# Miniprotein binders against q56y42, part 22

Target 1, 350 residues: q56y42
Amino acid sequence: CSNNTSNITTFKPLKLPLFWPWQKVKMGPLSVSPMGFGTWAWGNQLLWGYQTSMDDQLQQAFELALENGINLFDTADSYGTGRLNGQSERLLGKFIKESQGLKGKQNEVVVATKFAAYPWRLTSGQFVNACRASLDRLQIDQLGIGQLHWSTASYAPLQELVLWDGLVQMYEKGLVRAVGVSNYGPQQLVKIHDYLKTRGVPLCSAQVQFSLLSMGKEQLEIKSICDELGIRLISYSPLGLGMLTGKYSSSKLPTGPRSLLFRQILPGLEPLLLALSEIAKKRGKTMPQVAINWCICKGTVPIPGIKSVRHVEDNLGALGWKLTNDEQLQLEYAAKESPKSMIQNIFQTR

## First folded at step 13 (miniprotein)

Design s17
Fold by ESMFold2-Fast, scan of step 13:
Structure s17 (fold): chain B 350 residues (1-350), chain A 98 residues (1-98)
Amino acid sequence: as target 1 above (350 residues)
Amino acid sequence: SPEEVLQKLDELFKEIQEALKRGDLEAVRELLLRLWELVWRILEEAREKGNPEAIELIERFFEIFLRLVEAFEYGDMEAFKLLLDELKELAQEIKRAL
């Protein structure tokens, strides 16, 4: 993969190395694992069926990730159920605080939270206070990355300027080590980068849907801009909501709530699923591991969701090896044979 | 114009349901953004008129709408339909409060 960060580590005193078969990658001033984890499901009662009885397994999954060198965890102040009360942030904060694996080194975890562009967040001060509220829920003094969850450019361009100023103030006040954005398209990404640069704030990350099922012209253009401007692309939904796991096919559709989506996309994915299966077997890996590894090989940092210890165990196997250029092309050609791709977030800009 | 805006609310819900029924998820995506933009304009007008009852209902609408967007993005169409029905009912309350 071309996500080597060895040059960055030479500028800092080196700690005793953890013996991982992979290297951390640069993300602005941060050094992060080449794969992180998303906490979208944590506290989500409606869509995932979250219950507090699940906390022990989620905490175990979190500890397993830490033990294996993962230091990037993505969350959002809108994640969870119950009146936008930040349940996902509260759970992550509890696990970080209680972690025996960290043993007082809680600041070694890079927490990336996303601040929603709620219609009632109309001042930069309110946006700074959103950050302070997230810090309170997470029980930490500083975020690794403070992210604007989506752009308001298409419907409230004056609100967006206020939210951008809020991001600047978070950085200047030392509440965040770095600033990022989510669901920003190519044009809007350049605009915020330039704005932040005039204010002395580097834009460190751009989070966007990116996978073998989400590599259309917009994703490729965003990736190109990220590379040019020194921004790291954080790829969400790297497994296509589970469609790339090999558990489903046109002949084995899910019977549950996601059946409509899967019925529309799975037909035509047989060449891609076959290519994933063949490469997985050849490498002694699973199909999800190959799909995640592809995202890493493209220079992105994928954040698959944490739901169980088993999922973390499997996803960790995506690290420490890389697909050849020919294998990457094989997967990309197979993906392009599909007449359908993932639907973009409604706030994804141009 | 105000009557036209409120009429568009009902039309958008109907169009979303029709697009969903035929499985046109790209149309659903476009219509959801249009619905968000329309309700944003309604919120701005409610603030200008100083209508706290309407403002509270509209802010609640946006909270539920974000859960709807999550359901849509996750592909949980049963949860999507449930939340869409809840939003449709809340939209009728908003119309009455205006």
Scores: ipSAE 0.802, ipTM 0.920, lowest interface PAE 1.0, mean pLDDT 88

Design s18
Fold by ESMFold2-Fast, scan of step 13:
Structure s18 (fold): chain B 350 residues (1-350), chain A 98 residues (1-98)
Amino acid sequence: as target 1 above (350 residues)
Amino acid sequence: SPEEVLQKLDELFKEIQEALKRGDLEAVRELLLRLWELVYRIIEEAREKGNPEAIELIERFFEIFLRLVEAFEYGDMEAFKLLLDELKELAQEIKRAL
């Protein structure tokens, strides 16, 4: 006879999920949460101030994301300060392996990593070995998505074909469930899609900078091509490196390490920040939640960075509701009336 | 010639510093890509000539360069300047190893 205390100790109050199963998005063969998280800050001592003493709090933030249905986590083999040691991948791998929330269901996590187009990765075999090295650091047998971090087309077009062949081999060998790219512009995205298609490999994801601060003609063209070709756009920097959080304005500039970029952009953002603030107040939400929700409403999968439990708690509030078409248009109009936008990644192609 | 390529390297560092001083972030972005492309040509040449010391220094240059790009994108001007100076010093070491 079971004592009722065992039911009490395991009982949790009924909670509505932040999103329903029909709100998950398809990325090739994958079914992912409508928002993921990026791990760029993990191991970044120089710019973010990462210290190993932070690992317990980062692990708590990771577990909170899992508990709330997040199954997509983005990393890269180049992430982390130091000599390309893959520190971000190592931390993510440790947290997945040790996860109390997963309890042997580690395969329920969709790990998306990015392989750098390093000048010394000159053979398809070396690129496959880059994938194997990432799997080793992550302590998993298969990636959800293997991504090429940037295109070499403008300076080393022969290297790019070699890297594309590497992606094909990763897929054929079952090392990745899906293949994607990052920082590919409209023209190059079509080229890789067609190349992979001739090899029987579907292109499932395109990761680019996309936000209310990065929705210019090029981003819209990329989104259109993604929709036409069945590619899911993964939107990085959905908060404009924090400029859309409401912590900063033209009258409240940061004095810290991000001052150069913020001084150039913030003075021109008043109309957008006001629109975000008013919609947030009306909805009982925060400005970051509105900005992330806008990315989701556009059919992208945003990957805001995991930096703390507080950031994850706030960002999770972007789920479970939807901006109206009128609210989306209000934000887009305000963004267009704002004279500044984000500078693109140096490797962003045409 | 090798001398002309190395002169272009010094000129790019100077142009990046001047663009940064005037706050022209789009010019900095373009110049950083040009710097990457130039150093890519240098490592190709070092491989053809079979110079392992130069190759090792250039690979280290690319490692630091990626941190410089992160600092630029993050907007950390102090980190950017420190990394740019480190790359300038490393470029001088590369010249001596070539």
Scores: ipSAE 0.824, ipTM 0.927, lowest interface PAE 0.9, mean pLDDT 88

Design s19
Fold by ESMFold2-Fast, scan of step 13:
Structure s19 (fold): chain B 350 residues (1-350), chain A 98 residues (1-98)
Amino acid sequence: as target 1 above (350 residues)
Amino acid sequence: SPEEVLQKLDELFKEIQEALKRGDLEAVRELLLRLWELVYRIFEEAREKGNPEAIELIERFFEIFLRLVEAFEYGDMEAFKLLLDELKELAQEIKRAL
């Protein structure tokens, strides 16, 4: 920052950060904020109702996250509607490039993108070119994390080895600072870790659905393996598609197409929603803040979606405090009393 | 055989619709993966035969399928049904191009 010796002051008052630099989370060679944000909604016309007129609001939400110390943003080359042309990556790249908040420090943002295991990506060279295409759309020279979006082990095991070699080459060529995976189950997570280790590449991150609604035996096994192998778990859908926000109940369903799914799941969640509500009230926090804070307390890095300035502002309140062990146990017990769980990604492996 | 594979394709679409009607989301998830795996096998055969029309239709199928998977995970059953119908129509075009 430059010194201003003029007789007028234009500085903003110093505000306490939501977290301190020493509270950043190690993720391989990276140092990331304890919570990141996902950009799945960006360019998603069908499911979220994205329109280009929303770009100003999304950019404001992005700047708000940066201003509050968030440096991890997750995207994918498959995100957005249309012919898989990387709309989410293009929007993120534009916002990073144009950011006045970064002041030329665009490299301080950790961009985590995911490369789809498309059936036509059959060579390691094609997969490296997928990374180069993402870099072009993002308008950056290097990714923080290059991730394989899902495993092909169950239907195309030979393709998976080719994609793993592609990840190795991305790392060796310096196109990515770290490599990760998404939707890998316990067995496949160990296999890729061991494969990459043989090639001199550390596995940095494992992104899976993880929340108070997604604490099945598989999620717990994945977390155990991550802890054992020094892999950071990135928790996606930490709010259970909004079911943990407290905005919805069996008597107050969302308007629109999701009401059918919510109608099936919400009645079973009453014990968990009650526990979240009680803790939120006691702490002077919102239910989403408690649910996200729980993910952080478990040692994961949650990536709630950027949808609006209001949602980002609320989610930022998950930082700067911690649930007690007793509060965590209360939430986990209430979750076990709730028999319904989230739909797993179809590519989630064993 | 190719004929058995194509018959299984029609059966999977019916099973997905039936699972949806009864609200069996775990069955839908499993059937969607089976549908992906089946179409992947059809894709491999079309590539071996050098059938560019079929390859183009199958790549389009996978693009729409990924949107269907997103709709399913997001819980948007209206979008899911629309995309499933589009995939059913495309599957018939794929059969004709094979």
Scores: ipSAE 0.812, ipTM 0.923, lowest interface PAE 1.0, mean pLDDT 88

Design s2
Fold by ESMFold2-Fast, scan of step 13:
Order: sequence, then C-alpha cells, then structure tokens
Structure s2 (fold): chain B 350 residues (1-350), chain A 98 residues (1-98)
Amino acid sequence: as target 1 above (350 residues)
Amino acid sequence: SPEEVLQKLDELFKEIQEALKRGDLLAVRELLLRLWELVYRILEEAREKGNPEAIELIERFFEIFLRLVEAFEYGDMEAFKLLLDELKELAQEIKRAL
C-alpha cells in the first residue's frame, strides 16, 4: 500500500554566502569579490578547442559564478581566435546582456578588459578608440577596469607614453571607472603610477602571473609596491596552467600537445604537490581550492580561467575559509624546495 | 644596416628552434622578446620608407606572433612549432617586400 508523505514540511537550513560583504576587496573605486574569473579560453579555437556549441555550457558557468557572488570578470581585446576580432569580449558581453541572474542589474558586473599594445596603436586617440571598440563588443557603456595589456618600455618607450595618455583620456572621458596594467614589473609600476598621478588618475590594479608556482623575489616586490601605493594585484594563472590541480604528477604525466612542458616541469614540483595534497586532504578541500585560497591569503585577487561548470564549481570552494599562517608557510617552503617555476610572460618588465 | 637586420632575423629563428629542441624554455622566452623587438624596428623602417606592402605583411606577422606567444605560455608546443614555421615563411615574404 503506497502512502503519500508530500505534506510533511521539511525545514531548510539557512543558506550562507561563500563570502560576506566585508570580505569584498577594494580596487580603486570598485568593490570586487575576493576571486574573479578570466575568459582567455572563450573563443580560443586553436589552443583550447573552443566551438560555438560550447556557448551554453560557458554561459551556465558564468551564471553559476554570478549566483555565488562573483562580480569580477577579466577579458582582453586580443582574446579569441581569428584576426584579433575580440571574440572573448563578444561572448562575455552576450552573457551579461542575456543574464537572467542579473535581471537588469548588468552594471553590477565589474568587467576588466585589457587593451593590447599593438605596434600599430601609435596615438592616444587610437588607444581610446580601442576602448570604445571593446565597449561595443561587450555591449556596455562603461568598463569597470581598462588595462594596458603589456608595457612597450623595452622596445618602444615613446609608444608607452602615448598608451599611458590613452588610459588617462579613457578615465577622464568616463569610459572606464578605473585603470590598470598587466605584466608590469616593480620599476615600471612606480613609473606609471607617478605618471598617472601627475594627471590626477589613480592606478588601481596590476595584473601579473602570481601563484605558488610563480612567487619569486620579483612577484613579492611587485606585491610590496602594490600594497605601498594602494594598487590591487590581480593574480593570473593561480593554478600554474593546471599543474597545481593534482591531476598531473611525476608519476602521472599528461599526453598530447602540452606534454613536453609538463614532462619537464612536473618532476621538479614534487615537494609542492605533496604539500598541496596534504593540506587539501586535511581541510577536506581540493588542491586547486588550496592554491587559489593561498593567492587570496596573500592579498591578491586571483582570476582562474572559466572553462566549464565543473571548474567554476570547484574554484568557488576556494572561498569561505582561510589557510592558517602555518599552512601558508608550509606551502611557501615546499615551493622554495621545488626546483621549477613558471616562465614569465615575454613582456613582463623590470 | 638593412642587411644586418635581416641576417639577425634568420639567426633568431634558428636560435629559437635550437633552444626549443634542447627544451630551454627560458632561452625561448628571451629569444621571442628579441624577435619581437627586431621585427618592431623593421616595421618602423618600413613606415619611414613608405612601404605599404611590407607594413601589411609585418602587421600580419605580429598578429601571428601574438598567437605564438599564447601557445608558448599555454605550453602547446605543437601549436608553437606550427606558428613558428608560419612566421618563418612570412619573414621570407617580408624580406622580399623590403
């Protein structure tokens, strides 16, 4: 005999947020989530294998991030396959515009895009027009952060001044709420900060490769300067291209086109991978969650790549807890014992 | 001189290939920056001389070069080799247009 128990009231526990409002990070005039997401894979057909059939899954991943309080999304006008047509920006713009989760609050999303220092961008006006083109592709009236993607100081110092003037004009015209830079080393960070300050423009963010696999003297010096000058460090590649996920080790090397890089580096990472695994097991967390949490504990805002619903779900587990000082030191010591580190971007300055 | 600049271009491609063969990724990184800087100087000279064919080819070179840099950073060495070969062929076209 079947009984219907559907009338029994089940108490639902209070849903706690992954982070509280006071845990949001100041970035100039902006208030951002402790972790953001990068969109480099979106439109990248050659390296990541992007196809338009993946758009529904990527949009679901984007909505999951929004539902969990993530408000910072990083893109670039150079991202995507083809003749530099801004496919990553176009996809992000579409997802923001179509978002049911935002329900007319599209302006609550902080979009950070990066403008490439292309050799043909020779005037400040051309650089302002690059910003306008990004706004058109994103279908928004104002960027959260407009960033210079790399410095030209080593090969075209006069072009760099022109690009800096472009950033000033973007800010003055209200096209961006804040300005930032990417791949700037400690000396160039001070120089652009001082230059912008003379024009009444604060430098709000510095995006550099920063992780347990990229935490050398230079990264620590950049972080120190950022703290001194009120600049927020945005940490890209916080998982070391996937090497810190625990999916690969010296005994479990990848196959395929990335095998040479991983085969050469992974054997040198054994102390770090062991420390990550031990802390993850102790905490009931994944290795990526520990690696991302470490970046947050250092006062940076990591932007892991948004590639799938599964990756976003896992990375969100980096929020709502903190590594102890002892756990942070254990990871940092293990990283120092590991003889291999990530190669820096070719444009990263001194 | 123009001849010295073009000779350096060939030498850099050869050095990048040799560094890649021995797995010296730090050397590859440094040589890629030198290649970018050298081609930037070639672009400046092409603009000064008013050579639109060369300018168009060099701008296409930089577009492909940025994809090469992405492949290198991502660790996709098969894509890197493919794009490097494409850049070598384009460099020969650039030399002919200069």
Scores: ipSAE 0.848, ipTM 0.937, lowest interface PAE 0.7, mean pLDDT 89

Design s20
Fold by ESMFold2-Fast, scan of step 13:
Structure s20 (fold): chain B 350 residues (1-350), chain A 98 residues (1-98)
Amino acid sequence: as target 1 above (350 residues)
Amino acid sequence: SPEEVLQKLDELFKEIQEALKRGDLEAVRELLLRLWELVYRIMEEAREKGNPEAIELIERFFEIFLRLVEAFEYGDMEAFKLLLDELKELAQEIKRAL
C-alpha cells in the first residue's frame, strides 16, 4: 500500500439563474433582478469596521451575486467614512471593471448611486458635476439610476428645485439611464413625479425604508403612489438591521452598538419572529430569506447589504420561490402586533 | 438676532442629549432635523458675509452630522455620543469664527 498525495481542488456545479428573464423587474427603461444589493458597509470604518484587507472578500461576495443573476447594486457618493469618502463607489467600480464573470458585459450591471443633497450643492451644474464625479469613481460612462439621496423640501425648498433640475440635466445628457429618489414621502413623490414629467423625464424609482418592521400607514401610502405612477419602490433595510434574522429575541438581546434600538423593538416582535420561524421551517428556508421574499412579494426590490460571502449566499435563497397570500397575511398580522416600528430617516418627507 | 440663533444651537444639543437619556428616539430624530436646519441657516449667513473660515467649519459639521445620522439609524449609541460631542466642540469653533 502506497500513500497517495491527494490534490484538493474545488469545482462549482453547473448553476442556472435563481430566476428566469420573465421574473426580472421593470424599473423605467431598466430590467433588474428581483433583489439587488447595497454597498453601504464598503468603506464604513466607524460603524462596520471596514478595512482595505476586507476588499478581497467583498469582491468574492460581489462575484457570487453576479453568478446568481443579480444585476442591481446600490451605492452613494457619501458612502465611506473620513478619508475613505466615496470608497463604496470606488470599490464597486473596481469590482465591475475587474470582473471575470462579466466577460466584457460590464454594461449589463445596473449601478444605482445616490447623490447627497449637501448644503453646498446649490446649482444644477454642481449636481451634474456630482454625477460626473461618481462616474469617475465608478469608472463607467453611464449610470443605470442616478438618485437624489434626500429631499431638502422641509429646510431648503429652493435648493430642491435646483437639485431636480440637475437630475433632469443628467438624464438629458445621457449620464444616467433613469432617475430616482430616496427618502421621499407620499406628497413629495407626487410633486417630483409631476415636475420631472413636465420636462420629459420619467421617475423610475423611489428608495425608502420598507420591511416587515417598516410597513406603517406612510409606507403603504408610498407603495400605493408608486404603483399608481409606475414608480418602482426599492426597499432598504429589508431585515430591520438584523432584527428579522432570528439571532435575537426579547430573551437574547444583543450587547453593544445596537442595544437601545433592539431593546425598544425586540420585546414586541415575538409573534412576528415566531411566524417567520414557522414559515421558514415549513419552506426549508431561513428567516432572513422569508423576510426578503416578503418584500419581493409586495412588488418592491429589496437591497440587503453586501457584508460577506455568507450573507450573500443566504440572501440569494430569497429568490426562486414565492410566499402564498396566506403566508404574507400571517406575517403582516404578526407584524401589526408590534408596539414599535423602525425609526425613519431624518430626511424622510411627508 | 445672531445671539438668539447661537443660543438655540446650544439648546438643541442639550435637548438631544435629554431625549436620548430618556430613550425617546422619535424626539431625537425630530431634534436632529431641527439642528440640521439651524446650521443650514447659519451657513447661508456665513456665505452672504463672505466668511471662508466659518464656511469650512460648517461644511465639516455637516459631514460629521451625516455620520451621526448613520450611527443613530444603525443604533450605535457609543458612536452617536462620540460624534455628538465632536459636533458640540465644532459648534463652539463655528460660533468663534462667526
Scores: ipSAE 0.822, ipTM 0.927, lowest interface PAE 0.9, mean pLDDT 88

Design s21
Fold by ESMFold2-Fast, scan of step 13:
Structure s21 (fold): chain B 350 residues (1-350), chain A 98 residues (1-98)
Amino acid sequence: as target 1 above (350 residues)
Amino acid sequence: SPEEVLQKLDELFKEIQEALKRGDLEAVRELLLRLWELVYRIYEEAREKGNPEAIELIERFFEIFLRLVEAFEYGDMEAFKLLLDELKELAQEIKRAL
């Protein structure tokens, strides 16, 4: 019998926001930050206007991400244009090697690269050699995740089996800590998962376009299969190429080469942009931060692109808090009321 | 026949340009996949027949095509048009090498 429980404290229990960078999420055998970063722009002269003079600012952006607990960086052996093919991997490797913040801890960075399903990669040995070439460019002994960049199932199903054998060999030889895939749909995810499982290799990750602009029936089915099979979904283009930033609307279209895409999609996005703006204002956050936080709330690991210190700084504000279930539903309802969505990658399978 | 396959290649380039002019991006996406699949069939034939000149040109086609896909996904239609024209010219070189 207690006589001292009549005093009620008005002290609210401290609820720490979820998705701090140190609150790692499981990705196969890996422990990764709730958000990573993509390096697609690094070496892309054609679309992003990359110049080598930008390398110092990109390195500063990389160091800022590391300093704030980000440990997942996504690249690909096909990133970089023309003679700069592979430049994204070379820059990432250089930045990891030179990082003063990582002194002796280079292995704490989870490097995820993607190996292109080039039509001339016809043997498992060639695919293993692609992995070794990536390791050489990255100047590391082991990848966190080795990924198949796209499925060949629709046009070269025999090649796909060879590439899957290559992933198995990379894992067995210790060249990668985990294996993943990109642009795989729910049917192909089950097939590769089962194939790899028979060889004792777990499928760690599935990277697909996923955002408030890419949450159609197919994305939801992919997420459901990932959850069922213990696969982590890595969400690329979490900001819809900038359409979810609030910088553009049907009345404020961009000028220049991207205007056609924005003209087709933006007029249909007003309900979603309004919902993003309202929640961002209520939370004291930016619209990109809300859009990224939504991806994390869905159990995915988004990989927005590193382009500048400013972009990294803004995107880091997507961490350390969590949208409520009601806020998530508000955004999802607004997205369903928006008649337009992003075009999927041409290699996205069923 | 090989000649029919090559004629189909020219028609796909025309269909892509027409879909782009209409702003039908979903049609462009489908046609790009069909173009990739068709060129892949041409590549298989070139490899089977051991035609090194055609193989080299087709492999360059695939590399440029992947940059075209990136431009399309990024929404840079100026880059897309430039790369599509480059691929169209390369397709004519491939035809001459077969």
Scores: ipSAE 0.833, ipTM 0.930, lowest interface PAE 0.8, mean pLDDT 89

Design s22
Fold by ESMFold2-Fast, scan of step 13:
Structure s22 (fold): chain B 350 residues (1-350), chain A 98 residues (1-98)
Amino acid sequence: as target 1 above (350 residues)
Amino acid sequence: SPEEVLQKLDELFKEIQEALKRGDLEAVRELLLRLWELVYRILYEAREKGNPEAIELIERFFEIFLRLVEAFEYGDMEAFKLLLDELKELAQEIKRAL
């Protein structure tokens, strides 16, 4: 909640949308909350330290998101380390099935999963079977969005066409309500859109790294193309791996292996962190809430990660209000003054 | 030709380690993609020749490689270095199986 009087002056219920979680946005045939959540950490023993003892807290965090009107949850068939491969999908499916808050309305949850472009997925039939395997782990009959996790264009362009045919078949067979892509750059995004259009399949979503730390030329071009073609941009890493939380500085690095990355980037972020802090204080919000709200203001649907009840509580405060155009410009100018940004995914295409 | 491909594999590992020591993350990103592309070509050759032992090792390489990519993106450089060393060892096993 905000006690800041500037929220009162920006409140225009008939004209200015405030990104309430129950005010759904269109994503192809789907109606989704203005912010979703990602489940990358679920089953990730190596990088997040996942243990099954954490499942109760993760389920509580999931239920809190549902109770507050969040209906979009993003996962992937490659999430989960070692013997826990697929664990993110299994946990999400279990939580949906067991949810007392849903009470037979399990189909109101929009599940977005991503299918890895593994080098051994060489036929459209194998890719459709990947979708069926995800449905089995999730314990659902139909996905909201079936996504290709990355493009093979740079190394296996013939495999990419096979994977695109797989997406077409998933849609035609009713296994997915919508299809999308992840880590597609401007050139490849147009190519797949046109290919799918010839087959009568709309491209509904494009998931890319997008934040105040990831708003380079390519991200802006992707956003422009998405707007032109009616594709919704799903923004991943909206908090820059936690660098936009305000909890860290060059003198207060996180304890652990990420401190090396933070040491390289944080000293260059002072102008952006200061602008985030000032706007957050003025609005009675947290820095993560401001950073997420900025992504929504750009017309994207951010998917911050569910790691704890506390993270969900904080991130929910990004909804129900809107940054002014001047505040957005202030943040963008400060980001431009900050010389460091996030490195793109290795599979991010042109 | 096969010897040249395997030599490039060793060179890419050295270049990745050197880029990482310099803190050149953009160079690491590009070199990781080249490594993925090269091993994809090795897998294709192994499939054409019908070498099940090499295919199994290469598929395991890609599974570990995806964990390496996640470590890189998450910024966990300790995990990255450990996984890179594991991939280097696996690359030597792949060479022996070819």
Scores: ipSAE 0.801, ipTM 0.919, lowest interface PAE 1.1, mean pLDDT 89

Design s23
Fold by ESMFold2-Fast, scan of step 13:
Structure s23 (fold): chain B 350 residues (1-350), chain A 98 residues (1-98)
Amino acid sequence: as target 1 above (350 residues)
Amino acid sequence: SPEEVLQKLDELFKEIQEALKRGDLEAVRELLLRLWELVYRILWEAREKGNPEAIELIERFFEIFLRLVEAFEYGDMEAFKLLLDELKELAQEIKRAL
């Protein structure tokens, strides 16, 4: 008979400051990878050119993200082209259900969906039903995060209270593990936090446009409030719609419908693009990897879009290392010297 | 009055087109929010009067409007212009149904 005694060394886990995929960050009751992925392009026929023939490639990109420790995926009930049929949620749900990598561990994936503040969603019960519809499309029993997609405060303040009550009920019924908001500014963020707190519901996340191209006083104020209140900022468009990739310049504009936007912004970005290029070369990294890493360094969780296997491969290289304080300051100084920034979402509140 | 509200709708479409022509994207952003807010008020008046035809058209307007906002944010100005023209035509149908 062999002794089944094992030598076990107990030690406090060493917290590595390198943003490894397995070094999860706290997001309310959730433990998420330092970077997630967004699924806006999935089902978007009009703007991204989605076709169902792309599904196999998108599923491969999803599996690659999972294999490399990514557990946060952001979607919305409004994503996809057509009659608001939740096509992005349906694709994500299919990929989770069919995943060979998960093999019955579907609960290891943190799904964050956003519920649109549609003008016809007038009762808390309708908003809870929106959550149930998303669960049905995703083919899961519980969301990681249920998010309100935008605030109605500026045009329908009574509707907003109804939607907030819907978030409370989703949480109380166990349909979501946590609740969050999107496109909330500093004043509305404090208001919803306090409203939820009086009802025993913690506000877990605030999703806002945040990048080296969206680092104004308002973003800094939102970040400060998030830090103070224990809310995690989820940074969307961390690459500025591709402006920070280094593929484009004032002399190398994209062709086609997006050229007008790029023509207006790119000439003003030269100092920032140069700083990104210099740091990328110094580190043996790509410019997108540096831009994403900067978002993580600021304490946010960026959600770049899943568009292809190649994009996921590149974005994964944003993990496992960290910009120095001097490199972060260099990028921030260069951003201040760049006179152009991204336009905010129309529903972004004060 | 209802007539004044409907006239403001036409004015906002013209202001959006002129802002876009001069490349003033911040002005386009603000005008899009004003357009959303105005149509929201029109929806509530249609509900108070119990006009199902107008309600259906206005809800369709909001669906297309959200696609317009996506095009604007993505920077696809060709899709933006196409959707803006579709919304202008739908606004005329809404006026007729009210």
Scores: ipSAE 0.826, ipTM 0.927, lowest interface PAE 0.9, mean pLDDT 88

